# Designs tried in a protein design chat: VHH binders against q9xw16. Part 33

Target 1, 132 residues: q9xw16
Amino acid sequence: MSGWNAYIDTMTAAAPSIKRCAIVGAADGSVWARTEADNVFKASEEELKTFVALFNDVTQVPAKGADIEGVHYVVPRTEESLIFGKKENTGFFAVKTKSAVLIAVYEGPNEVAAQVRKAVESMQTYLNNAGY

## First folded at step 20 (VHH)

Design zh4
Fold by OpenDDE, fold request of step 21:
Structure zh4 (fold): chain B 132 residues (1-132), chain A 119 residues (1-119)
Amino acid sequence: as target 1 above (132 residues)
Amino acid sequence: QVQLVESGGGMVQPGGSLRLSCAASGFTFSDYWMYWVRRAPGKGPEWVSTISGSGERTYYADSVKGRFTISRDNAKNTLYLQMNSLKPEDTALYYCAAEEHDVGWPDYWGQGTQVTVSS
């Protein structure tokens, strides 16, 4: 298992409500690691390429939302390195590091979502400090 | 106890305008991201607009961008939605909502105010 897979495990362990998770290249959306088996992160390379490009101007994302794994999410607001997505009882957090985008798709109420954000942002901080 | 009370809804003709208000109480209003979300008959909730605590950051759904304006008066603990150029498809129950968990979605909701756009 690659080091990136270990980070997937770390995030999913920290937030069990994460249904699927991926670490992708910020430049091109290439998949570095993702949840597998019964929880395969299924976004295509083309989709991910489009998705990571959203971080070029996050202010434009809320108007149109974001698509992950063929699912359209509303994005009511963004942060500089964070894109929120919501759809009914599901959502995602996508955070950008120096070289990567971490994406976590979750299911559950806001209380649970908060744990997901924490997990993803913790990883973001770790990776940033590590130079990634 | 968090309380959000919407007002200002009504019936207008297409092209008309309405200004919704939301009176907030029971929490430090200025610390919260606030939302307008609407629900049309037979449809799920549709995010309309978001505004930061300070009011400096605003976001709009594409469907309302350029027509609706979200604003707030923190001194009055009031959220506003100016709706111009209203369309029949804007017909919905409009909810004021507040975000607690910083997850990009609100936690507290008002009872809503009805907006009906019809000729």
Scores: ipSAE 0.905, ipTM 0.951, lowest interface PAE 0.5, mean pLDDT 96
Fold by ESMFold2, fold request of step 24:
Structure zh4 (fold): chain B 132 residues (1-132), chain A 119 residues (1-119)
Amino acid sequence: as target 1 above (132 residues)
Amino acid sequence: QVQLVESGGGMVQPGGSLRLSCAASGFTFSDYWMYWVRRAPGKGPEWVSTISGSGERTYYADSVKGRFTISRDNAKNTLYLQMNSLKPEDTALYYCAAEEHDVGWPDYWGQGTQVTVSS
């Protein structure tokens, strides 16, 4: 848990528009690290377990969308290791690594969202290369 | 300059069908994820359907799955929405839209075509 906080800091520094983010276990949604204090990532363990299971078949996600922190997002499309959703001027990106799911919640226009995607995918690549 | 021009809207009775078209220009049509998004009076955008550049992947909101079919003809730079078994709840302004930033939501929007379903 302790060493994982540095990765949270790296992602939020790379994309300051990230409002909240977390690294959770891909198998069970257990929280390895998350933003804290004024920006607490407040999804429940039960919600996270349900969420990470969506990666078992990402093609099924668009029909019903996804919930994070009690907020429902539309998910118009997915990619093999990426679920991303939209709710008004906010959204999320979630990417899966070998062992984890990285979740970032942001606010802003699509240009801002693109920076968030780049930040989380850079970390996805790094963790995969490190064996996680 | 990107342009998206919808057509094919109109008034129809419940249970009827319409086919919407969207003529696209100003970009390489086959490279873009395309969308239909609708907006009922006084409401925000509601995603309806998405199709990949090649047309090999399609997705639908639960509310329209089984009734609506998204398709594209890349030789004609045209996006389609076949709408069957129409309901009053489908009444909305239907927008053709294109995704530029790879973020799962469109950047370019047409002016919309009105679909009105009433007895």
Scores: ipSAE 0.837, ipTM 0.920, lowest interface PAE 0.6, mean pLDDT 94
Fold by OpenDDE, fold request of step 24:
Structure zh4 (fold): chain B 132 residues (1-132), chain A 119 residues (1-119)
Amino acid sequence: as target 1 above (132 residues)
Amino acid sequence: QVQLVESGGGMVQPGGSLRLSCAASGFTFSDYWMYWVRRAPGKGPEWVSTISGSGERTYYADSVKGRFTISRDNAKNTLYLQMNSLKPEDTALYYCAAEEHDVGWPDYWGQGTQVTVSS
């Protein structure tokens, strides 16, 4: 698990607008790594289990939205391995790899959100190539 | 300069229908995801519907699914929202919006058109 913390650091360094971030198991939502201390990612195990299950059919997510850390986000559209939500000046990007889901919660306008997406998708590509 | 101008709003009775239009200019319309978002008095913005640049992909909020239809005519640079079976809770200012940054939320907004559903 300790090795996964490095990937959290990589994403947060690449996108300063990330407030909280986590890497969880795609199968069960178990937390492999997350931001800690002042930026603790605080989604519960049950919430994460429900969240990662959304990737079983992303086309159904926009109708209902998605919840992260007890906050409900609107999801106006999805991609095959991407769920992204919006709430006021905040949002999240969640991408699925072969075995994991990367979740980044951010604050800021769309310009900086774009940087967050890039960071998360870059990590997605890296992990997929590594077999994870 | 990106411009979005909504029209077609008005007052209708419950069960009635309206068709909103949005005239777009100042950008390559067909390259943009387009949105309808509404705001009711005293409430925050509520996402209504999304459509891809080509029109092949559409998404709807649960509250309007089965009643509203989003479409577009890229040759006319126009976005549409067909609203059927209207309810009082559909009363709101309806905005046409365009997404620039590919982050799942619009960047440009029109001035809105008022829809009022009342008996």
Scores: ipSAE 0.905, ipTM 0.951, lowest interface PAE 0.5, mean pLDDT 96
Fold by OpenDDE, last read:
Structure zh4 (fold): chain B 132 residues (1-132), chain A 119 residues (1-119)
Amino acid sequence: as target 1 above (132 residues)
Amino acid sequence: QVQLVESGGGMVQPGGSLRLSCAASGFTFSDYWMYWVRRAPGKGPEWVSTISGSGERTYYADSVKGRFTISRDNAKNTLYLQMNSLKPEDTALYYCAAEEHDVGWPDYWGQGTQVTVSS
C-alpha cells in the first residue's frame, strides 16, 4: 500500500460507519487512494473530476446537489472546504485540503455522521499541516 | 426540550403567496442551522431551504430558488419561509427543522404545516 492508503485506513478505523472513502487530487480528481475489497469506492475519475470542481464555488452546490458513485445526494449547505451530502440514511463528507479532496461515504443517523465528519476533518487537518 | 411549531400554511391558487412561520423553543435558537423540508403526498422528504444561525448564509433547492425566501428573527426565536409564485408542485407538508450535530442535516422536526396549491 502507498502512504495514501494508510490514511484511508486511519479514517476508516476512526469511524467504522464509513462505508467507502477516497483521497483524490483536488486539481483533477485523480484517485490517490480508496477503499477496496468489499468496500470499493466506485466513483470514476471523470465523475471525480466533476466533483472536485464543485469546490471552486461551494455556495452553488446546494442548489443542484452532488453525485458520487452514480448516486445523487442533496446538499443542504456547505462550508468553505466542506461539502455535505445526504440521501435517506446515507450521506457523505467531502473535505478539501491544499492538494486533495477526502471523501467519506457513510450510513447511519446524525450521531454517527458526526463521528465521520470528525474523522475526515482530523485527516484534513493532518494533511494540511503536512503540506498536502 | 426542543420544540418547533409551524404555522401559516393553507390553500392558495397557483401564482399565490404564503408565509410560513416556525416558533422555536427549548434551545438556543441563534446557535442552530435551521431548515425547511417538505413532503408531498406519496413522496419522500424534500429539502427546501437552509439558513445559518446568524441568518447570513442561506441555501435553496433549485426547485424553489428565486421564489422562496428563508429568514429568521433570533430575538423572537422564529423561522420564516416566504413562498411566492406558488405552483401545484409546491403542495406538501412543510416542516421546520433544526440541526444539532453539525452534519448538514437536521435533528429536530416540527409537526409540519400543510400547503396546498390548487386552482
Scores: ipSAE 0.905, ipTM 0.951, lowest interface PAE 0.5, mean pLDDT 96

## First folded at step 22 (VHH)

Design gf1
Fold by OpenDDE, look of step 23:
Structure gf1 (fold): chain B 132 residues (1-132), chain A 123 residues (1-123)
Amino acid sequence: as target 1 above (132 residues)
Amino acid sequence: EVQLVESGGGLVQPGGSLRLSCAASGFTFSDRYSISWVRRAPGKGEELVARIKDSGEYTSYADSVKGRFTISADISKNTAYLQMNSLRVEDTAVYYCARGYPPLPEGDYFDYWGQGTLVTVSS
């Protein structure tokens, strides 16, 4: 178990709709921590490497979408350090910090998205303030 | 295997200086981890002395050592340092280096510790 699991737990506690979550290196997509047990985050290393690279130019992401855990998501919204993906009753928020990318996959109606976003952005701000 | 090894402790007079080293192996100093110095004085609990991320862009210090202690790291050597100046008798403690992560509101978390090095400040 990684020490980064504490931050996974914080995000999942803040947004119960989060089903799976991961913290990965922004530079290479290496997994620092992920949800496990019944809610294993299953993205491959290669997939994550590709995913984190999306932040190099987020403006192009809405046109091509994003893949996480072998699932293709449409991307309705991007910001400089944020990618929002949707698929049916699921979605994800990915935010980039100085050193990491936080990925939260959620399940539920559109109404839960706001809480998920708040959770990951809160963590983003926290980590950035700490230099991460 | 992750390992941290402290060195540089010893006896020093008040007002003196000492530099501690923490040699890390089994992992590389990176964005993923922080290195902290934690000390335990006789009869007292643990005190986080200083924390560093990467090569030193981000550092933090306990109020008790601000202006006197400097934490640094040499990534090429995978080693962290604690420069202790203007040492005081109350700085006497076993100093540990520990691998950690971003600070948590609930408290600091460290997964690996060194064996510690004794620093004694006495006239």
Scores: ipSAE 0.758, ipTM 0.874, lowest interface PAE 0.7, mean pLDDT 94
Fold by OpenDDE, fold request of step 24:
Structure gf1 (fold): chain B 132 residues (1-132), chain A 123 residues (1-123)
Amino acid sequence: as target 1 above (132 residues)
Amino acid sequence: EVQLVESGGGLVQPGGSLRLSCAASGFTFSDRYSISWVRRAPGKGEELVARIKDSGEYTSYADSVKGRFTISADISKNTAYLQMNSLRVEDTAVYYCARGYPPLPEGDYFDYWGQGTLVTVSS
């Protein structure tokens, strides 16, 4: 078991609408931890390498959208360390820390998005304070 | 295979100094991990002594060793160090280096440990 699994569990416990979740290296998209068993996060490291590179220039992402697990999402807006997307009754939040990218994929009505965002941003703050 | 090997322990008088080394292999110091020194004194539990991430930008120390101990790392050698000055009798313990992660409220998690090196402070 990866030592990073505890942080996956913390995010999924904080937002029950999260279906799949991953922690990856910001520099190369390498997988540090991901949800497994009944809710496997399925993105390949090749796809994740492309995804984390989006943070090099987030201003271009709304025009082209973003892909996670082979699914294309519309990206309404971005921030310096935040990319989020929508597709029907699903979406994702991705936040960048000093050395990692946290990705959470959720299902449900638009009202659940606020809790998912709070979960990943709380973890972002926690990790940044620890130098991660 | 991941390995951590400590060295530098020994017998020293109160007020003396020692420098411990932790040579890592099977992985490289990276953004993913931290290195910690943990000690176990006779008849006592484990105590986290110091933690380092990256090249030293992020360090943490137990209150009992602040101002006396310094943790550092040489990335080019994949080795961490613990400089121990002004040693006291209560610093006597087996010192371990361990690979770790961000600190947790319930206690730090370490997945790999060295064999330990004995430090004895006695007059």
Scores: ipSAE 0.811, ipTM 0.900, lowest interface PAE 0.7, mean pLDDT 95
Fold by ESMFold2, fold request of step 24:
Structure gf1 (fold): chain B 132 residues (1-132), chain A 123 residues (1-123)
Amino acid sequence: as target 1 above (132 residues)
Amino acid sequence: EVQLVESGGGLVQPGGSLRLSCAASGFTFSDRYSISWVRRAPGKGEELVARIKDSGEYTSYADSVKGRFTISADISKNTAYLQMNSLRVEDTAVYYCARGYPPLPEGDYFDYWGQGTLVTVSS
């Protein structure tokens, strides 16, 4: 777990509007790393298991939304390996890699969403190229 | 607790072969880690020799061993292997098995190490 925290740090440094972030196993939602201390990523094991299973068929997610950290998000769009959720002045981007799901929860106006997406997708590409 | 136990080292003549094993316990090979072989020769620093994702995929090798060494993993035995062929005197080193993560540009991080196994290549 502690070795995966380097990737959390890289994403949060690339997009300061990310408030909470996690890397979880794609098969079972187990937490490999997350933001902690003052910015604890609060999702339960049960919630994460349900969340990662959304990637089994992303086309059904916009109709029902997604829950993370006990918060229900509207999902305006998905792509094969990406889910974007929105609620008020907050949102998340989640991407699936070969082994993991990267989740970044952000706060701020819509202008910052592109920066968050770019940070998460850059890490997705890096991990996929490394086989993870 | 996580443990890595190497075996298979010994004395071998140049041109010979050895197969090192790294038996893991306290975690299961799946999809989260890498397993690496790192060697340290007398008077030299550490060299990452080979890396494999713990699922048995995605190998990489140091230039010094490409074409001669092969890393593999047997998930059912929770064990990684290093097949070393065409051994040279400069391959003499203590070989360590280590658990790690995807590679980083700044260098690798390993959280658990085996005790090491000595490989001596000499006439």
Scores: ipSAE 0.416, ipTM 0.748, lowest interface PAE 2.4, mean pLDDT 90
Fold by ESMFold2, fold request of step 24:
Structure gf1 (fold): chain B 132 residues (1-132), chain A 123 residues (1-123)
Amino acid sequence: as target 1 above (132 residues)
Amino acid sequence: EVQLVESGGGLVQPGGSLRLSCAASGFTFSDRYSISWVRRAPGKGEELVARIKDSGEYTSYADSVKGRFTISADISKNTAYLQMNSLRVEDTAVYYCARGYPPLPEGDYFDYWGQGTLVTVSS
């Protein structure tokens, strides 16, 4: 609840179905904060560098999918600053802000996914308005 | 080790100007942090007077200094500045530079502070 960890806590409280979550630098994928303890977000440095680069042209992402934590997701849709990934009963939402990429990995059906998306997009708006 | 070192304080008459500097080491200004000036008068509590994103953008000011103080950052020198114009006796305080984060509704968190520089506004 201090520094960038406060934003992790806010997102996980708003959408408890988030299993793992991270805030990473948009330029290089460096981890600024992540879920820890029983639910450690375990993406490699190289995965995150590759992952944040997907936002350079989101229109290319549905054709190739995305990898996080060694798991390959299909990407059925993207928006200018949002990537939605899906694998069986799990998925992720990732959104880009001015300085960061917010990543939330969840489990559950599309109804649960909508709540996760709302949580990360609310934080995206907040951070963008603050210049981050 | 993160360090913040303030300089530029001193004695100035009302209506005068001073420029404070905050030289940072142990981290590089980029886009992850904020740099703030916080002042504490001898008999007053802390007041956040100005904040800037460490990239040099997105400034905010306390109402008490708005229009008179300007915060800026020079990324190439890893240094933030507070230009203080039209100074008043009420601006007399120790001015601290602090590293922080995006604004939070429950209050700001600063993880590193400088030692402060005294500004005295008197005739």
Scores: ipSAE 0.416, ipTM 0.741, lowest interface PAE 2.5, mean pLDDT 90
Fold by OpenDDE, look of step 22:
Structure gf1 (fold): chain B 132 residues (1-132), chain A 123 residues (1-123)
Amino acid sequence: as target 1 above (132 residues)
Amino acid sequence: EVQLVESGGGLVQPGGSLRLSCAASGFTFSDRYSISWVRRAPGKGEELVARIKDSGEYTSYADSVKGRFTISADISKNTAYLQMNSLRVEDTAVYYCARGYPPLPEGDYFDYWGQGTLVTVSS
């Protein structure tokens, strides 16, 4: 068990609509922690390597979308350190910290998105303040 | 295999200085981990003394050692250090190096520890 699992649990608990989460290295997409068991985060390291590279130029992401766990999402919104993807009643928020990318995949109506974003951004702020 | 090895402990007089080293192997100092010094004095519990991430841009100290102790790291050597100045009798303890993670409100988590090195401050 990694110490990063505590932060996975914190994000998962913060928004019930979050189904899967992962914390990965911002530089290489290596998996530091992820949800397991029935809610295993299934993205490959190769996919994650590609994904985290999106943050090098988020302005291009809305045009091409983003792939997580073999699922293609449209990307309605990007910010310097945030990528928001949607697909039907699912979506993801990915936020970049100094060292990591936090990914939360959620399921539910559009109304749940705000809570999911808040959860990951709160974690983003916390980690950034700690130098991560 | 992950391993942390402390060195540099010994006997010093009050007011003296000592520098501890923590050599890490089986992993590299990276964005993923922090290195902490944790001490255990006789008859007392563990106290987080200092924490460092990266090469030193992010450090934290226990109030009891602020201004006297300095934690640092040499990434090229995969080694962390604890410079201890103005040592006091109450600093006597076994000092452990530990691999850790971002701090948690409920308490820090460490997954690997060194064997510890004894620091004795006595006149």
Scores: ipSAE 0.790, ipTM 0.888, lowest interface PAE 0.7, mean pLDDT 95
Fold by OpenDDE, fold request of step 24:
Structure gf1 (fold): chain B 132 residues (1-132), chain A 123 residues (1-123)
Amino acid sequence: as target 1 above (132 residues)
Amino acid sequence: EVQLVESGGGLVQPGGSLRLSCAASGFTFSDRYSISWVRRAPGKGEELVARIKDSGEYTSYADSVKGRFTISADISKNTAYLQMNSLRVEDTAVYYCARGYPPLPEGDYFDYWGQGTLVTVSS
């Protein structure tokens, strides 16, 4: 098993509203690890390749939205290394590290978003400090 | 097939120097992995000696070797190195290189190991 699975577990455990997670290569969208079992992260490699490329110019993303796992999300907020997508009672936070993109898909009311963001940003900081 | 092959071990006097090499194949030194040197001294457990990510911008050392050992990597050769200076008798061990991941508080995870190379420091 990949050593990246431990970090998937950490993110998933950090916020109960997180349903699925993935860690992918920032350069090509290759899947390094993802949630499995009952909550499989199902984004295709082609989709992820497109998704990670959004970080090349996040300023354009709010106008276009973003697709994850075949679902189209509106994007209320972007930062240099963050994309926040929302759709009804679901959403995702994607953050870019030095070498990876961390994606957490969540379900719940708007109030849970803050905890999800904190979870992925905490992981982002940890990985960045380690050079990842 | 992923492989790691160490070389450069041998017998050296206290205060001497030695340079170990770790040639990787079946994967490339990339954003996904780190390379670590782990040693096992006679009668003792494993000790993480040094870790490197990328070409050397991110390194970590055990306190016991800090200032004496230097880990490096040549991405073009897919090879990692461990320069060992000011060697001590207590540095005697089998040195392994291993493919790793981001560090964990509870301990690093490695999925592939080399066969190891023996370093003996003795007068």
Scores: ipSAE 0.817, ipTM 0.901, lowest interface PAE 0.7, mean pLDDT 95
Fold by ESMFold2, fold request of step 24:
Structure gf1 (fold): chain B 132 residues (1-132), chain A 123 residues (1-123)
Amino acid sequence: as target 1 above (132 residues)
Amino acid sequence: EVQLVESGGGLVQPGGSLRLSCAASGFTFSDRYSISWVRRAPGKGEELVARIKDSGEYTSYADSVKGRFTISADISKNTAYLQMNSLRVEDTAVYYCARGYPPLPEGDYFDYWGQGTLVTVSS
Protein backbone atom coordinates (compact mmCIF):
# COMPACT_ATOMS: atom_id res chain seq x y z
CA MET B 1 0.00 0.00 0.00
CA SER B 2 1.08 3.56 -0.84
CA GLY B 3 1.79 6.03 1.98
CA TRP B 4 -1.19 8.01 3.22
CA ASN B 5 -3.28 6.59 0.34
CA ALA B 6 -3.35 3.29 2.24
CA TYR B 7 -5.41 4.99 4.96
CA ILE B 8 -7.84 6.36 2.38
CA ASP B 9 -8.30 2.81 1.09
CA THR B 10 -8.79 1.42 4.60
CA MET B 11 -11.54 3.91 5.43
CA THR B 12 -13.43 3.46 2.16
CA ALA B 13 -13.26 -0.32 2.53
CA ALA B 14 -14.52 -0.17 6.12
CA ALA B 15 -17.48 2.05 5.20
CA PRO B 16 -18.52 1.59 1.54
CA SER B 17 -21.05 4.43 1.87
CA ILE B 18 -18.14 6.87 1.97
CA LYS B 19 -18.22 8.59 -1.42
CA ARG B 20 -15.16 10.78 -1.02
CA CYS B 21 -12.57 11.28 1.66
CA ALA B 22 -9.30 13.00 2.40
CA ILE B 23 -6.49 13.18 4.89
CA VAL B 24 -5.20 16.72 5.32
CA GLY B 25 -2.60 18.35 7.55
CA ALA B 26 -4.18 19.65 10.73
CA ALA B 27 -2.03 22.77 10.79
CA ASP B 28 -2.62 24.04 7.26
CA GLY B 29 -5.15 21.85 5.44
CA SER B 30 -2.63 20.60 2.90
CA VAL B 31 -3.79 17.44 1.15
CA TRP B 32 -1.78 14.35 2.13
CA ALA B 33 -4.13 11.93 0.37
CA ARG B 34 -7.62 11.86 -1.06
CA THR B 35 -9.99 9.77 -3.11
CA GLU B 36 -9.25 10.33 -6.81
CA ALA B 37 -10.38 9.30 -10.28
CA ASP B 38 -14.19 9.33 -10.64
CA ASN B 39 -14.68 10.13 -6.92
CA VAL B 40 -12.26 13.02 -6.57
CA PHE B 41 -12.38 14.89 -3.27
CA LYS B 42 -12.43 18.38 -4.72
CA ALA B 43 -12.10 20.95 -1.93
CA SER B 44 -9.80 23.88 -2.68
CA GLU B 45 -6.72 24.63 -0.61
CA GLU B 46 -8.31 27.83 0.68
CA GLU B 47 -11.44 25.95 1.74
CA LEU B 48 -9.41 23.25 3.49
CA LYS B 49 -7.32 25.80 5.38
CA THR B 50 -10.56 27.34 6.65
CA PHE B 51 -12.06 23.92 7.37
CA VAL B 52 -9.25 22.58 9.55
CA ALA B 53 -9.21 25.82 11.53
CA LEU B 54 -12.75 24.98 12.73
CA PHE B 55 -11.09 22.53 15.13
CA ASN B 56 -9.46 25.48 16.95
CA ASP B 57 -12.84 26.08 18.58
CA VAL B 58 -15.41 23.41 17.74
CA THR B 59 -18.03 25.03 19.99
CA GLN B 60 -18.49 27.82 17.42
CA VAL B 61 -19.07 25.50 14.48
CA PRO B 62 -22.79 24.68 14.95
CA ALA B 63 -23.63 28.39 14.65
CA LYS B 64 -21.62 28.76 11.41
CA GLY B 65 -22.02 25.46 9.65
CA ALA B 66 -19.14 24.20 7.53
CA ASP B 67 -18.18 24.36 3.87
CA ILE B 68 -16.41 21.56 2.09
CA GLU B 69 -16.22 20.87 -1.66
CA GLY B 70 -18.23 24.05 -2.24
CA VAL B 71 -21.18 22.61 -0.28
CA HIS B 72 -22.56 24.21 2.86
CA TYR B 73 -23.46 21.76 5.63
CA VAL B 74 -25.48 22.29 8.77
CA VAL B 75 -23.43 21.12 11.74
CA PRO B 76 -25.87 19.77 14.34
CA ARG B 77 -23.18 18.83 16.81
CA THR B 78 -19.48 18.70 17.47
CA GLU B 79 -17.18 16.96 19.91
CA GLU B 80 -13.66 18.03 20.88
CA SER B 81 -12.11 16.29 17.86
CA LEU B 82 -15.15 15.55 15.67
CA ILE B 83 -17.38 17.60 13.38
CA PHE B 84 -20.55 16.14 11.84
CA GLY B 85 -22.14 17.95 8.91
CA LYS B 86 -25.44 17.24 7.17
CA LYS B 87 -27.09 18.38 3.94
CA GLU B 88 -30.14 16.57 2.57
CA ASN B 89 -29.21 12.90 1.96
CA THR B 90 -25.48 13.57 2.30
CA GLY B 91 -23.19 14.32 5.18
CA PHE B 92 -19.63 14.28 6.41
CA PHE B 93 -17.64 13.29 9.44
CA ALA B 94 -14.34 14.94 10.14
CA VAL B 95 -12.02 13.96 12.96
CA LYS B 96 -8.76 15.46 14.13
CA THR B 97 -5.71 13.40 15.02
CA LYS B 98 -2.37 14.59 16.40
CA SER B 99 -1.16 15.50 12.89
CA ALA B 100 -4.11 15.39 10.52
CA VAL B 101 -7.80 15.86 9.87
CA LEU B 102 -9.67 12.93 8.33
CA ILE B 103 -12.68 13.91 6.24
CA ALA B 104 -15.27 11.44 4.95
CA VAL B 105 -18.22 12.51 2.80
CA TYR B 106 -21.02 9.98 2.55
CA GLU B 107 -24.39 9.53 0.93
CA GLY B 108 -27.34 7.76 2.49
CA PRO B 109 -29.89 7.90 5.28
CA ASN B 110 -29.01 8.39 8.94
CA GLU B 111 -28.68 4.62 9.42
CA VAL B 112 -25.49 4.63 7.35
CA ALA B 113 -23.94 7.55 9.26
CA ALA B 114 -23.05 5.34 12.24
CA GLN B 115 -20.95 3.07 10.02
CA VAL B 116 -19.09 6.05 8.59
CA ARG B 117 -18.47 7.57 12.02
CA LYS B 118 -17.14 4.26 13.33
CA ALA B 119 -14.74 3.94 10.39
CA VAL B 120 -13.27 7.43 10.81
CA GLU B 121 -13.06 7.21 14.61
CA SER B 122 -11.33 3.83 14.40
CA MET B 123 -8.75 5.37 12.10
CA GLN B 124 -8.46 8.41 14.37
CA THR B 125 -7.66 6.13 17.31
CA TYR B 126 -5.15 4.12 15.29
CA LEU B 127 -3.30 7.20 14.04
CA ASN B 128 -3.32 8.88 17.46
CA ASN B 129 -1.82 5.75 19.03
CA ALA B 130 0.89 5.78 16.36
CA GLY B 131 1.60 9.45 17.10
CA TYR B 132 -0.04 10.89 14.02
CA GLU A 1 14.00 15.61 -5.31
CA VAL A 2 13.86 13.60 -2.10
CA GLN A 3 17.23 12.22 -1.04
CA LEU A 4 18.42 10.30 2.02
CA VAL A 5 22.17 9.94 2.69
CA GLU A 6 23.47 7.58 5.32
CA SER A 7 26.84 7.87 7.00
CA GLY A 8 28.71 6.55 10.02
CA GLY A 9 29.17 2.88 9.11
CA GLY A 10 32.44 1.04 9.56
CA LEU A 11 34.34 -1.79 11.20
CA VAL A 12 33.95 -2.21 14.94
CA GLN A 13 34.70 -4.92 17.51
CA PRO A 14 31.93 -6.74 19.38
CA GLY A 15 30.73 -4.66 22.32
CA GLY A 16 31.58 -1.43 20.54
CA SER A 17 29.42 1.45 19.42
CA LEU A 18 28.62 3.33 16.22
CA ARG A 19 26.32 6.21 15.41
CA LEU A 20 24.66 6.27 12.00
CA SER A 21 23.32 9.47 10.45
CA CYS A 22 20.63 9.94 7.80
CA ALA A 23 20.62 13.40 6.24
CA ALA A 24 17.41 14.20 4.38
CA SER A 25 16.81 16.70 1.59
CA GLY A 26 13.87 17.44 -0.70
CA PHE A 27 11.43 17.35 2.21
CA THR A 28 11.50 18.66 5.78
CA PHE A 29 11.01 16.78 9.03
CA SER A 30 7.71 17.95 10.45
CA ASP A 31 4.71 15.78 11.21
CA ARG A 32 3.78 13.74 8.11
CA TYR A 33 6.36 10.97 7.74
CA SER A 34 8.39 8.42 9.57
CA ILE A 35 12.11 7.75 9.26
CA SER A 36 13.24 4.15 9.64
CA TRP A 37 16.46 2.17 9.73
CA VAL A 38 16.27 -1.12 7.82
CA ARG A 39 19.16 -3.56 7.64
CA ARG A 40 20.13 -6.36 5.28
CA ALA A 41 22.57 -8.96 6.55
CA PRO A 42 24.30 -11.43 4.21
CA GLY A 43 22.00 -14.39 3.57
CA LYS A 44 19.12 -12.79 5.44
CA GLY A 45 16.15 -10.67 4.45
CA GLU A 46 15.36 -7.10 5.40
CA GLU A 47 14.78 -6.26 9.05
CA LEU A 48 13.16 -3.04 10.23
CA VAL A 49 15.34 -2.18 13.22
CA ALA A 50 13.92 1.21 14.29
CA ARG A 51 11.31 3.81 13.37
CA ILE A 52 10.70 7.39 14.52
CA LYS A 53 8.06 9.96 13.61
CA ASP A 54 9.82 12.73 11.69
CA SER A 55 8.95 15.20 14.46
CA GLY A 56 11.32 13.24 16.73
CA GLU A 57 8.72 11.31 18.77
CA TYR A 58 7.03 7.90 18.83
CA THR A 59 9.89 5.45 18.47
CA SER A 60 9.72 1.71 17.96
CA TYR A 61 12.37 -1.01 17.76
CA ALA A 62 12.85 -4.57 16.66
CA ASP A 63 13.14 -6.99 19.59
CA SER A 64 16.64 -7.91 18.39
CA VAL A 65 17.96 -4.39 19.11
CA LYS A 66 15.85 -3.14 22.03
CA GLY A 67 17.97 -1.73 24.83
CA ARG A 68 21.04 -1.48 22.56
CA PHE A 69 19.95 0.86 19.75
CA THR A 70 18.38 4.30 20.00
CA ILE A 71 16.80 6.18 17.10
CA SER A 72 16.52 9.96 17.24
CA ALA A 73 15.85 12.92 14.96
CA ASP A 74 17.16 16.48 14.87
CA ILE A 75 14.53 18.56 13.09
CA SER A 76 16.79 21.60 12.80
CA LYS A 77 19.36 19.54 10.86
CA ASN A 78 16.77 17.47 8.97
CA THR A 79 18.70 14.39 10.12
CA ALA A 80 17.88 11.13 11.85
CA TYR A 81 20.35 9.05 13.85
CA LEU A 82 20.80 5.49 15.02
CA GLN A 83 23.01 5.09 18.08
CA MET A 84 24.15 1.47 18.15
CA ASN A 85 25.67 0.22 21.40
CA SER A 86 26.81 -3.23 22.57
CA LEU A 87 27.26 -4.34 18.99
CA ARG A 88 27.28 -8.04 18.14
CA VAL A 89 28.56 -9.95 15.14
CA GLU A 90 24.90 -10.56 14.21
CA ASP A 91 24.44 -6.80 13.74
CA THR A 92 26.72 -6.92 10.68
CA ALA A 93 24.63 -5.60 7.78
CA VAL A 94 24.10 -2.81 5.33
CA TYR A 95 21.94 -0.24 7.12
CA TYR A 96 19.47 1.79 5.07
CA CYS A 97 17.58 4.91 6.01
CA ALA A 98 14.07 4.99 4.57
CA ARG A 99 11.16 7.42 4.57
CA GLY A 100 7.82 5.93 5.48
CA TYR A 101 4.48 6.54 7.10
CA PRO A 102 2.57 5.46 10.20
CA PRO A 103 2.94 1.73 10.89
CA LEU A 104 0.71 -0.51 8.77
CA PRO A 105 -0.55 -3.95 9.86
CA GLU A 106 -0.12 -5.32 6.32
CA GLY A 107 3.53 -4.29 6.18
CA ASP A 108 5.44 -1.07 5.86
CA TYR A 109 5.74 1.09 2.78
CA PHE A 110 8.90 3.13 2.17
CA ASP A 111 8.87 5.53 -0.75
CA TYR A 112 12.53 6.68 -0.58
CA TRP A 113 15.67 4.82 0.44
CA GLY A 114 19.25 5.81 0.98
CA GLN A 115 22.13 3.94 -0.61
CA GLY A 116 23.08 2.22 2.63
CA THR A 117 26.07 2.24 4.95
CA LEU A 118 27.96 -0.93 5.84
CA VAL A 119 28.40 -1.92 9.47
CA THR A 120 30.82 -4.78 10.13
CA VAL A 121 31.15 -6.18 13.62
CA SER A 122 34.10 -8.55 13.98
CA SER A 123 37.07 -9.14 16.14
Scores: ipSAE 0.399, ipTM 0.733, lowest interface PAE 2.6, mean pLDDT 90

Design gf1
Fold by ESMFold2, look of step 23:
Structure gf1 (fold): chain B 132 residues (1-132), chain A 123 residues (1-123)
Amino acid sequence: as target 1 above (132 residues)
Amino acid sequence: EVQLVESGGGLVQPGGSLRLSCAASGFTFSDRYSISWVRRAPGKGEELVARIKDSGEYTSYADSVKGRFTISADISKNTAYLQMNSLRVEDTAVYYCARGYPPLPEGDYFDYWGQGTLVTVSS
């Protein structure tokens, strides 16, 4: 386990339905850690920069949707520091911390989505309490 | 190449003060890392003395140094500091600067360490 990758491992262990996951800098979308190997998180720099900027005004996101890994998601709802995207039986949760955005891409029904959200928000709380 | 270089150690009498510096290169202080001071005293293991987010915020201290030591960071100089006041003989140790991450329940992880600077508190 190394650096920010420890937090990737913690989230994926907490919600095994997470297929791909990343931690990126909130200011510029730079990748601090991501799932690798067979489950590579494949977003480009340009896409991630655009994506993290959505948190500057989450109220505009439901009208536009969001793109991650070249996939367009409908965004049914947002909260102050959370974006939920959905496409058929897949989706993502993204949350913003003081320093980072945590992104988890998953597959499955609503029960799975709730578990993924819980894993990501638990990490959000942990990092925020630590100042990150 | 990430490097951390400590300075400011030396011999001081009990009750005195020292300020340690940790100059970083190979990365820029922003908001991704933490900087910590860790000390090793003769016959003792490592003790995490103080931690600060590399932005200069969110400090924490070991109980043994609270109220006497202050950690700080200056982003513009890419340098962290440990101000040590009211020094005691038991503060005698080699002090290391280390780069880390947010705290983990299973313990801290440090990926880069400085060479250490000796602080001796003696009459």
Scores: ipSAE 0.486, ipTM 0.777, lowest interface PAE 1.9, mean pLDDT 90

